# Designs tried in a protein design chat: VH-VL binders against p32459. Part 4

Target 1, 195 residues: p32459
Amino acid sequence: MVTVVAETLTKESFEEYGTIISPDEEISRMQNLEKGANQGTAIKLLQVSQVENKSTSKVPNWNLFRCFPQPHLNRVFTQGSNQAISHSIKVLEKHPCSTQTFVPMGRTSAEVAYLVVVAKEIGNKPDLSTLRAFTCLGNQAVTYGLGTWHAPMIVLGKEEHLDFSVLIYESLDPDRPEKDCVEEHYSDGDVCIII

## First folded at step 1 (VH-VL)

Design g1 (framework fv_regdanvimab)
Fold by ESMFold2-Fast, scan of step 1:
Structure g1 (fold): chain C 195 residues (1-195), chain A 122 residues (1-122), chain B 110 residues (1-110)
Amino acid sequence: as target 1 above (195 residues)
Amino acid sequence: QITLKESGPTLVKPTQTLTLTCSFSGFSLSTSGVGVGWIRQPPGKALEWLALIYWDDDKYHTTSLKTRLTISKDTSKNQVVLTMTNMDPVDTATYYCARGSYRWYGSYFDYWGQGTTVTVSS
Amino acid sequence: ELVLTQPPSVSAAPGQKVTISCSGSSSNIGNNYVSWYQQLPGTAPKLLIYDNNKRPSGIPDRFSGSKSGTSATLGITGLQTGDEADYYCGTWDSSLSAGVFGGGTELTVL
């Protein structure tokens, strides 16, 4: 039995598990806000996230996930506030041969839109001593690193759904599904997140 | 229980090719994220990383010896084989195989074989 | 070929604390996780620390790891005579696409 309290997603807090695209955080750290790109209409920040490919696939896939909040999570969550809502994690998965990037669509930077739950690996299983959970704003994207175990996407908020554009390198070999995804299952209450 | 064991000749003549086999049990090299590597240690000297093969047949070799080394696996037999060409007395060492676990920032070795000593002399 | 630098030897009395350093560069320690291995005389190496600061099951908490910039440190507290061994740091070198080990440190418990 393990319980963790969700914390705010930042570049630093997620560093061990992957990278994030966090526009407002990136912009807040710049000294020069000159719009030097797109004929003077854009600020361009290079290499804000990295994708990695250890699969035999040479071309990445864009997948679409339409994710629905579970009933007890279909409510407003405020960044930095603990509402003491408990959520039990049933599955952690990893993609052994590829990073996986989730980019949310149609939510604002003003609201908490989803929950990311991650763990490092030990002996090809999730290392629950490294389990962490992050509340994510509607304009933040996450890239899970190679070998980073993570929960299937968990949507928060009052909206009916949240769509994600998802970038992954995958073989889609029906004879070798373990090359694309490996899962560990947990009983109700064994792995809990407090939001 | 995870075990690894090295096997091969204990005496090799200069210019010959060395072939070492790592036989393992308690895990499979079809399991995602798992690899097997080779490390050597000359008498009284430091560990030297040689080569690594992952479950997906991805292979890595140390730069200084890359043209002399090949690593291959037989997943059905639970074996990994290292070959090293043009052996020289300087290659005299204890050779270890070890299980590597894939990590985002590289791998580490969690279980090691006992080592096999290879002497290169005429 | 890049080399990780360790002191060749360290020594202390039983019950004392020692630290063993491992210095590299941005392409190895600076960018990647560090592991530490203990090699008792006449035996194969044994994993002590992985992912900079984590212990495998069975490794006592007297052993600890840390990393700062391009350097890593192994700490051993409450030294025991059974800790007398060679200690190696290891990591991945991204520019070489290969693993690298330090030169090793001989710990003597006087």
Scores: ipSAE 0.000, ipTM 0.462, lowest interface PAE 16.4, mean pLDDT 86

Design g10 (framework fv_regdanvimab)
Fold by ESMFold2-Fast, scan of step 1:
Structure g10 (fold): chain C 195 residues (1-195), chain A 126 residues (1-126), chain B 110 residues (1-110)
Amino acid sequence: as target 1 above (195 residues)
Amino acid sequence: QITLKESGPTLVKPTQTLTLTCSFSGFSLSTSGVGVGWIRQPPGKALEWLALIYWDDDKYHTTSLKTRLTISKDTSKNQVVLTMTNMDPVDTATYYCARDRYYDILTGYSHAFDIWGQGTTVTVSS
Amino acid sequence: ELVLTQPPSVSAAPGQKVTISCSGSSSNIGNNYVSWYQQLPGTAPKLLIYDNNKRPSGIPDRFSGSKSGTSATLGITGLQTGDEADYYCGTWDSSLSAGVFGGGTELTVL
């Protein structure tokens, strides 16, 4: 039985689990903010997230996930606030041969829009002693690192759904689904996140 | 570039109300986790924290001056306004506005003032 | 009132190391992150350290921060004449619901 309290997503706090695209955090850390790209109308930041591919596919896929909040999570969450809402994790999954990037669509930086739950690997299973949970703003994207265990996407907020554009390298071999995804299952209450 | 610039009167008489405007570019107070604060520094003295407003209109004021201070924002104009009533010669100082990046509500602190305006000097005399 | 205490001045020779302390209480440094600011004469303060020990882009690694209990320390190694400035610590005070700064430390490079 493991319980962790969700914390705010930052580049530093996530670095052992993967990378994030966090535009306001990136901009706030720059010393030179000249708009040198797009003929003076853009700031261009290179390589803000890392993708890795060990699959047989050399071409990435863009998938679309339309995610629906569970009833107890279909409510406003404020950045940094603890509303003491408990959420039980049923599954952690791993993509053995690819990173996976989730980019939210249609939410702003003014909303806590989703929850990411991650763990490192030990003995080909999630290491629950490394379990962490992060509240994510509507303008933040996450890339789960190769071998990082993570919960299927959990959406928050009063909206009926949240769409994600999802980048992954996958073989889509129906005879070998374990090439793309492996899962570890948990009973209700064994792995809990406090939001 | 992200810039902040203070504007307002450079000379104020005792008992009058001071109004200072912070105009900024390169960011918006519609962005979650961002705030703008005011700090002052009397000649030859230390920095004194005055007030802070966040994107969600949450406001904080130093306890010693709370009844005299009002802070407000106009997100569409990229402006934050500080008003201070009943000015006294001891209020003579350089007044700065600065951007507060993220804050952490659970620990009770703002992360830091990462970009500062150049400051505007306000002298209170008859 | 000053709730954070810094030494009023510190001095060292070029190339040496200096440390500047900042002492508070459980309601400020003890429970909150500490930032450090450099103020050159006649200029606005500049952020040197945030979240106790992190450097903004463009700040050299000669500048470092640490925190232990209710005290924080700014370290400067390889001291240069361009480091002559006033240095301020800052944090949040949970009991006051307000930000607070230290009294400042004047660094002189001899």
Scores: ipSAE 0.000, ipTM 0.421, lowest interface PAE 22.7, mean pLDDT 86

Design g11 (framework fv_regdanvimab)
Fold by ESMFold2-Fast, scan of step 1:
Structure g11 (fold): chain C 195 residues (1-195), chain A 123 residues (1-123), chain B 110 residues (1-110)
Amino acid sequence: as target 1 above (195 residues)
Amino acid sequence: QITLKESGPTLVKPTQTLTLTCSFSGFSLSTSGVGVGWIRQPPGKALEWLALIYWDDDKYHTTSLKTRLTISKDTSKNQVVLTMTNMDPVDTATYYCARTYYYGSGRYAFDIWGQGTTVTVSS
Amino acid sequence: ELVLTQPPSVSAAPGQKVTISCSGSSSNIGNNYVSWYQQLPGTAPKLLIYDNNKRPSGIPDRFSGSKSGTSATLGITGLQTGDEADYYCGTWDSSLSAGVFGGGTELTVL
């Protein structure tokens, strides 16, 4: 019963849900483009994303997600296009004890590569009144904040798959899986994103 | 208005256990994201973070004192209790409790502080 | 030992501006929000800045915060004699799973 239209991912639009690593956006907002790092060969931008840990583990895990586009999403998407492709969200999840960062591998800034769907929390459930969706470029990474509900990764584009390097602190306690991940499920058509 | 107030003994002998209670009003630890922490300050010295408890009973302690510190809450009474075992004269300090948040604006900041209670450890 | 480093003291004249630095590492300032506290003599600390650069209601715009990399800065413009106090930075340390404070900076208004 809830439908939202996907919008372009920016640092400003995502700030209530987490942080993003958006290289071209960061660079475009700088006043001084001096290459002061790596002995004159790099621009170093610090703290471009926020990682937080309330897990019992002090050591982060780098996980690999190989994500496949669903058939109706296995097509080219461009920023600001009005193709009106509808996608139904079946699951929103949260990680109660850690942020989770997805860094795409093998795509460029020239293409829309994935879709991020997020919501804030109300009463230990997603607050669908805060539901938003973002089209993400191939060189943008996203960090979901603590308590941010989000859909499992959704890949767009004509490629067969998109790999993500995924940083998370997790206990991996088989007796307490809810410490690492909790889910809320939806029926087809109840939560829809227009791309 | 929101207030926190520390209470407990003002004088403790070496080797004894200190128990301090933080009583608060104007908010509840049943509210998602809310936490209450303890900070101490020896006379003329810096603030030292001690312990923190969140709404969901998640607990944190400073590494240097973790074996000596216990933090607990009684949500129905609006109280948070800190205990510290094996007190030493170097533990003489003003002890504060303060409110913090886990989610949203003000994350990890202590926005409202108690007035502090002075604890002297002496024989 | 303190994991956040502040200068022990700073002084300036009324009407001047002053900055107080706070240096940490990637596990604390580098990945977490920084807050600043003002402690007037004989009183409890008062929150001046949260989320790196935001002011609570009632804090004058003379007080500002910023963060770059593993360092944070508190700025005070239009310095007043009533600003004479100890100033502390604070944040979370993800590797310690604990909060941390700086060593404090004593501001003297001459």
Scores: ipSAE 0.000, ipTM 0.445, lowest interface PAE 19.9, mean pLDDT 88

Design g2 (framework fv_regdanvimab)
Fold by ESMFold2-Fast, scan of step 1:
Structure g2 (fold): chain C 195 residues (1-195), chain A 122 residues (1-122), chain B 110 residues (1-110)
Amino acid sequence: as target 1 above (195 residues)
Amino acid sequence: QITLKESGPTLVKPTQTLTLTCSFSGFSLSTSGVGVGWIRQPPGKALEWLALIYWDDDKYHTTSLKTRLTISKDTSKNQVVLTMTNMDPVDTATYYCAHRGYSYGRYYFDYWGQGTTVTVSS
Amino acid sequence: ELVLTQPPSVSAAPGQKVTISCSGSSSNIGNNYVSWYQQLPGTAPKLLIYDNNKRPSGIPDRFSGSKSGTSATLGITGLQTGDEADYYCGTWDSSLSAGVFGGGTELTVL
């Protein structure tokens, strides 16, 4: 049995698991906020996330995920506060040959919109001693690193759904589905996140 | 700790086939994201990337030598083998194998073997 | 033809700062992470910088990396005689489906 407490998502805390696109965090780290792009109307930040492809496909797929909150998570969460709500993880997955980027649609930095659960690998399985969970704001995107174990998207909040634009390279080879995705399953209560 | 060591002949005659073995410890090629590459360096010249093999047996070769290069792995023996056919004096170089670094699955070589010098001459 | 261009040599005095450039294109540096390697005479290359600007354990902070567009830079401050070496940039080239190295820069500390 493993239990971890969710913490706020930051570029630094997620560094071993992948990268994030965190606009307010990126802007707060800049020394000069001049709007030098788009004829003086934008600040352009380069290389805020990176994708990798080791699959046979050289063209990425944009997929759409419409994610629905589970009943016990269909409530308001505030960043920085622990509401002592428990969530059991049933599966962790990894994409051995591609990063996977989730960009939320239709939410802002004013709300905690989703939960990211990640682990490093040991012996071709999730290393539960490295398990971490992050509460994510509606304007933050995450890129899971190549081979990073993660839970399928978990949405939070009172809204009916949250849509994600999802970038991934997929072989879509029916004879080799393990090149695109492998899963490890857990019994209820074996892996828990406190939010 | 990760260690790699190259082995094979130090002298090869023109037209012969070169076979080099990289033996390693401290990691496994069954771990997702892990790879082993081969790089060579002719005397006094720059590093030249040759080939890379990943845990899932995905293989990459430099275009200029692709028809002459074969890379394979034996995961149970912790070995990666590079074979180059039709050797020529211009292939004289120090050959290195290296561990492909794995921080979010990025592209770099974090540990290198000591290198093995191969001279192609009659 | 090299895909990544470095100056063939650079020199500076002890205690000074030097920068080594590495220029590529969108298919390599523009879309991928850059690494830097130090090769002391008669030795194997050693990783100095990875992921554009990160240092492995044991590499002092006087070595730094940066990347902008299709170019990368290695910075070395407080030069020491022990820094005399060849320096190589490296990355992945997506159009070639291959790794690529720069031509190398010989650093002389006078």
Scores: ipSAE 0.000, ipTM 0.478, lowest interface PAE 15.3, mean pLDDT 87

Design g3 (framework fv_regdanvimab)
Fold by ESMFold2-Fast, scan of step 1:
Structure g3 (fold): chain C 195 residues (1-195), chain A 122 residues (1-122), chain B 110 residues (1-110)
Amino acid sequence: as target 1 above (195 residues)
Amino acid sequence: QITLKESGPTLVKPTQTLTLTCSFSGFSLSTSGVGVGWIRQPPGKALEWLALIYWDDDKYHTTSLKTRLTISKDTSKNQVVLTMTNMDPVDTATYYCARDYYESGSYYFDYWGQGTTVTVSS
Amino acid sequence: ELVLTQPPSVSAAPGQKVTISCSGSSSNIGNNYVSWYQQLPGTAPKLLIYDNNKRPSGIPDRFSGSKSGTSATLGITGLQTGDEADYYCGTWDSSLSAGVFGGGTELTVL
């Protein structure tokens, strides 16, 4: 029922869904490239992402996600294809009480490394009319805004895995798992991304 | 309780097509990350991975048998069906279905059926 | 051909410990999680270890797993007669786009 074409991740395009850490984009917008930090060896950019905590936890967790390409996506990149890649989204999730930041490890700006799929909320469900998909470079990190619906991480490319350092506030209360994460499920073909 | 059970013919003649059904309960193949696979084991030999179908209808087959294998699901009936064409006596084996559990990039079979023995002879 | 290599057999006395190796390549063990399965005579396989070193509920801590590079190891301590079984490693092979199992190791408790 809904099909969107993935677009390149930028700070402006992601504004309504959260923030991103995009080093080359940040640097390109600076008027002064003086290396004033670390005794003349670094450019320091402040407040490049926004985290928010409405959970019962007072401290954030650093989690590690080793994400594997879904088999059909890995198959296309390892075996090759001259056709557009179509990917069906099965789940969108939200974290009602925390932002969640994914920082990729071990990839460069020379390659598309993962896919981010997001939507705004309507009536405590994803608003599919606001659905967008972004191809993300290996040196870009994303922070999903508080309550932003998003697909579980989708790895692209021919690599066997992509590791993410993941920052989130979570209560880990087994009696109230919905405070940390809620999900909406979709049937095959109902929500499709063209890559 | 999660259970899986294989069903199908116990005897098959050479050149015929084998159809096996895996009936399961306690989970749904509409759940993201869940799949059901087929594994076989000839008498006295090792486990051999055959095929796997995921919640999103994505299908995988072992390369050596890919042209002979078809896997399909009926989510409403909680069933996964494997067909294998052109059966040969070397295909005599116990056939298992098992739930593939994908979580955070891991792949493993957490629940297995009891197995059904298929003998191929004239 | 088998892409994961296990020793065909191992043996030890009750109370001792054994290790069972599983050797593969970068396309399987090197980049994917390893699971281990126990198959008692005449029964279906049972999951013993998943994600390299995790135990399902009900599996005693005598069973452990580890992975280094392209090899994985199943460890069994406090060996019991009831541990006599075939043990299989399993993983995904990204080059084959398929699951793979090792050739199995028969454990005999002497």
Scores: ipSAE 0.000, ipTM 0.474, lowest interface PAE 17.2, mean pLDDT 87

Design g4 (framework fv_regdanvimab)
Fold by ESMFold2-Fast, scan of step 1:
Structure g4 (fold): chain C 195 residues (1-195), chain A 120 residues (1-120), chain B 110 residues (1-110)
Amino acid sequence: as target 1 above (195 residues)
Amino acid sequence: QITLKESGPTLVKPTQTLTLTCSFSGFSLSTSGVGVGWIRQPPGKALEWLALIYWDDDKYHTTSLKTRLTISKDTSKNQVVLTMTNMDPVDTATYYCAREGDYYYGLDVWGQGTTVTVSS
Amino acid sequence: ELVLTQPPSVSAAPGQKVTISCSGSSSNIGNNYVSWYQQLPGTAPKLLIYDNNKRPSGIPDRFSGSKSGTSATLGITGLQTGDEADYYCGTWDSSLSAGVFGGGTELTVL
């Protein structure tokens, strides 16, 4: 039985699992806030996330995920619960040949919008001793690193759905689906997140 | 096999407090996402949702009866208890407990119901 | 009044088709999954449809569900006398923070 408490997503805390696009963190770390881009109307930050590709495909795909909240999570967040919420993880998955970036759409930095659950790899399986969970704001994007196991996207909050623009390099070879995605399954209660 | 069974008094006097127990087997209320709730049905009338408690002790009650209803669980005994104060003859009904499991707001397994008559 | 409205009764002959409507608002049907329950006389309700249009194991495909906007519909084809029952829609109401049921529809097969 493994239980972890979710923590706030930051660039530093996620470093071992991948990278994130976190605009407010990036801006808060700058010493010069001059709007030097777009003829004086923008601050431009370069290379804010790392995408890696070990597949034979040299072009990425943009996919769209419309993610729906799980019944128990939707209900408690609709109520503005002040109690700790327990969530059992049924699946962790890995993309062996590509990073995968999830960019949320239609949410703001004012609220927690989704939950990211990650683990490092040991022996081609998730290393549950490295399991961590992160609450993510509506203006934060995550990139899972190569070899990082992660739960399918978990939506939080009271909204009916959360859309993600998803960037991935994938072979889409029907004879070798394991090159794009592998999964490990868990019984209910074996892997739990406290939110 | 999942089963739920209601128990408690079948006759209650006006102004008394009703306590009903739902005993279940085949699942645990420590399982993430699972809830157990109470529904009643007066003779010849519609189903009325009363209250529901989830595995994490989060509780919900129907607005019209909220001040009269208490729901609690004992996870180690596989029991959920409903208490309703200040009983009135209009509260005469069959009381059901039911499980919410894998389906969004769906009550997938129901007890057989217990009839409670409120009379002086 | 009830927050989910159903017709009080519906009737059809054996072998025919019937539909039962359930009307709500954005805080219930509009934003949440709808379930349907069958209650045979003298018995506890039985889950017939969940997640708007899915059937539990053992429910024949004669029963179907659909949802559009703030309304849901239960469809029954090939009616049998054993289908005589009360049918209830149910969902969550986000503004009330509570589950809600419709008023029920009595199906008579004559």
Scores: ipSAE 0.000, ipTM 0.496, lowest interface PAE 15.5, mean pLDDT 87

Design g5 (framework fv_regdanvimab)
Fold by ESMFold2-Fast, scan of step 1:
Structure g5 (fold): chain C 195 residues (1-195), chain A 120 residues (1-120), chain B 110 residues (1-110)
Amino acid sequence: as target 1 above (195 residues)
Amino acid sequence: QITLKESGPTLVKPTQTLTLTCSFSGFSLSTSGVGVGWIRQPPGKALEWLALIYWDDDKYHTTSLKTRLTISKDTSKNQVVLTMTNMDPVDTATYYCARDQWEYSYFDYWGQGTTVTVSS
Amino acid sequence: ELVLTQPPSVSAAPGQKVTISCSGSSSNIGNNYVSWYQQLPGTAPKLLIYDNNKRPSGIPDRFSGSKSGTSATLGITGLQTGDEADYYCGTWDSSLSAGVFGGGTELTVL
């Protein structure tokens, strides 16, 4: 049995598990705020996330995930504050041949919109001693690194759903689904996140 | 702990076939994404990649030695076997087996190596 | 022969920084991940860097990796006498459908 308390998502805290696109955090770290792109109307930040491909496909797929909150998570969550709600993780998955980027749609930085749960790998299984959970704002995107175990998207908040644009390289070979995705399953209460 | 150990003859005559066995523990070749490869190193020379077998029985061999190399696995015994035909004195080397982590990525655990001398 | 080029040797004093290059082509380094291995005298190689720039547990942060285009670099800062070893880069070559190693670099700490 493992229990971890969710913490606020930041570029630094997520570094061991992948990268994030965090616009307000990126802007706050800049030395020069000149709008030198789009003929003076934009700030362009390069390489804000890392996408990697070991798949046989050279063409990435844009997938759409419409995610629904589970009943006990369909409530307001405050950034940086725990509401003492426990959530049991049933599965962690890994994509062996590609990073996977989730970009939320239709939310803002004013709300906590989803939960990310990650672990590093040991012996081709999730290393539960490295398990961490992050509360994510509506304008933050996450890229799971190659070999990073992660939970399927968990939506928070009072909205009916949250849509994600999802970038992944995948072979979609029905004879070898393990090339694209590997899963490890857990019983209720074995892996718990406090939000 | 994860361990790998090479075994086989230490002396081979020219034209004979070399058979080496890699025995391992702490992991299984039934696990998705896991492979075991063979690498050799002649005395004082560089590492040379030879062959690789994955959990799904997918096999790869270095182009220069492909006609001479066969790699196979016995998942129930936790063993991978390399055979190399028509041995020559230039094939004298330390032969290593190592675990490949996630599809051509890297070798994270290596055996101690076994030295094979080819002489007449 | 090997298709990845490394300098045969590099030397530096204790406490200094050294970089070891590994040059390839689009079919290997350009489109695949790079790993680095340390081989101490008389021992089997040990994984030092994987997936271009990641360290396994137990490898100190003074070892770093990077990749740009068809070349990769291993960086070692704060050199110690215990770092004297042969260093190898490794990757997959898509055109050969095979793994490849560099020729190795012997690091001497003065």
Scores: ipSAE 0.000, ipTM 0.440, lowest interface PAE 17.8, mean pLDDT 87

Design g6 (framework fv_regdanvimab)
Fold by ESMFold2-Fast, scan of step 1:
Structure g6 (fold): chain C 195 residues (1-195), chain A 125 residues (1-125), chain B 110 residues (1-110)
Amino acid sequence: as target 1 above (195 residues)
Amino acid sequence: QITLKESGPTLVKPTQTLTLTCSFSGFSLSTSGVGVGWIRQPPGKALEWLALIYWDDDKYHTTSLKTRLTISKDTSKNQVVLTMTNMDPVDTATYYCARGRTYVTSGYTYYFDYWGQGTTVTVSS
Amino acid sequence: ELVLTQPPSVSAAPGQKVTISCSGSSSNIGNNYVSWYQQLPGTAPKLLIYDNNKRPSGIPDRFSGSKSGTSATLGITGLQTGDEADYYCGTWDSSLSAGVFGGGTELTVL
């Protein structure tokens, strides 16, 4: 059995699993906050995420995921809240030939909006000794790196749904579905996240 | 070993209320992602999904029978109870309970991995 | 009619292969994982495939599943007389907030 406690998502804490787009964190780390872009109305930060493509596809797909919270997760989660809600992970998946970026839509930057669960790879399987979970704010986007195993999107909060714009390179070859996605399944209670 | 077993009356008169109990062992309905559902099968016909209750007490019912169905659980007794009101001869069927498994993905994971043996309920005057 | 449609029957000889289809819509198969159940005569259904293409322990690799768009397929190779059964696809329907089953397919092995 493996149990991990969810941590706050930060650029530093996610480094080993991929990259994140975290606007408030990026801005807080800048040495100069002059609005030099858009004729003095914007701060532009370059290359805030890394995407990779090893698939046969030459163009990325923008997919839309409308994600619904499971009943036990359809509640308010706030930073620093110690409500011990348990969530069992049934599957971890990996996209062998592409990074995958989830950009949330329609939530505030003050809300904990979704949960990211990740692990590194060992022997073509998730390395559960590296399993980590992160609570993510509504203005944070996540890019899973190549070889990073991750749980399918888990949404939190009292809203009916959370939409994600999702960037991925996919071959969509029906004869080789493992090129786009591979999965490992777990029994109830074997892999648990405390939120 | 995971087992489920249905119990209740085998004969019901029209207009009466049917109460069926699913007793299970080998798992807990306090485990996240686990539920217990009810499915029926009239003689010679297809499986018909009826209702499902999850570990967190969230409940779902087929829309065609929603006003007639209630589902409840007693986690401490390892039981799930289905009640169906106003029974009619067309409700004659074998009733199964089964363990449901779920998690959210790009599509919803939803399947029954262990089934009870079924109990036959005949509705006649 | 049924939300998920299956052929009412399929047949083949021992050792042959057979494919059973299950057709739905975006609110069910299109957005949700598909399971398949085998029901031998006089018995309760048994899980055969879950999450589109995964086998539970004890299910031989002769059974396979796949999904494309709003349709799913169960494949059986090396048919045996013991495979004679009714086969049902199942999934969740997001618009109904309910589980749904196909109408079932009777497999006859001659």
Scores: ipSAE 0.000, ipTM 0.454, lowest interface PAE 15.8, mean pLDDT 87

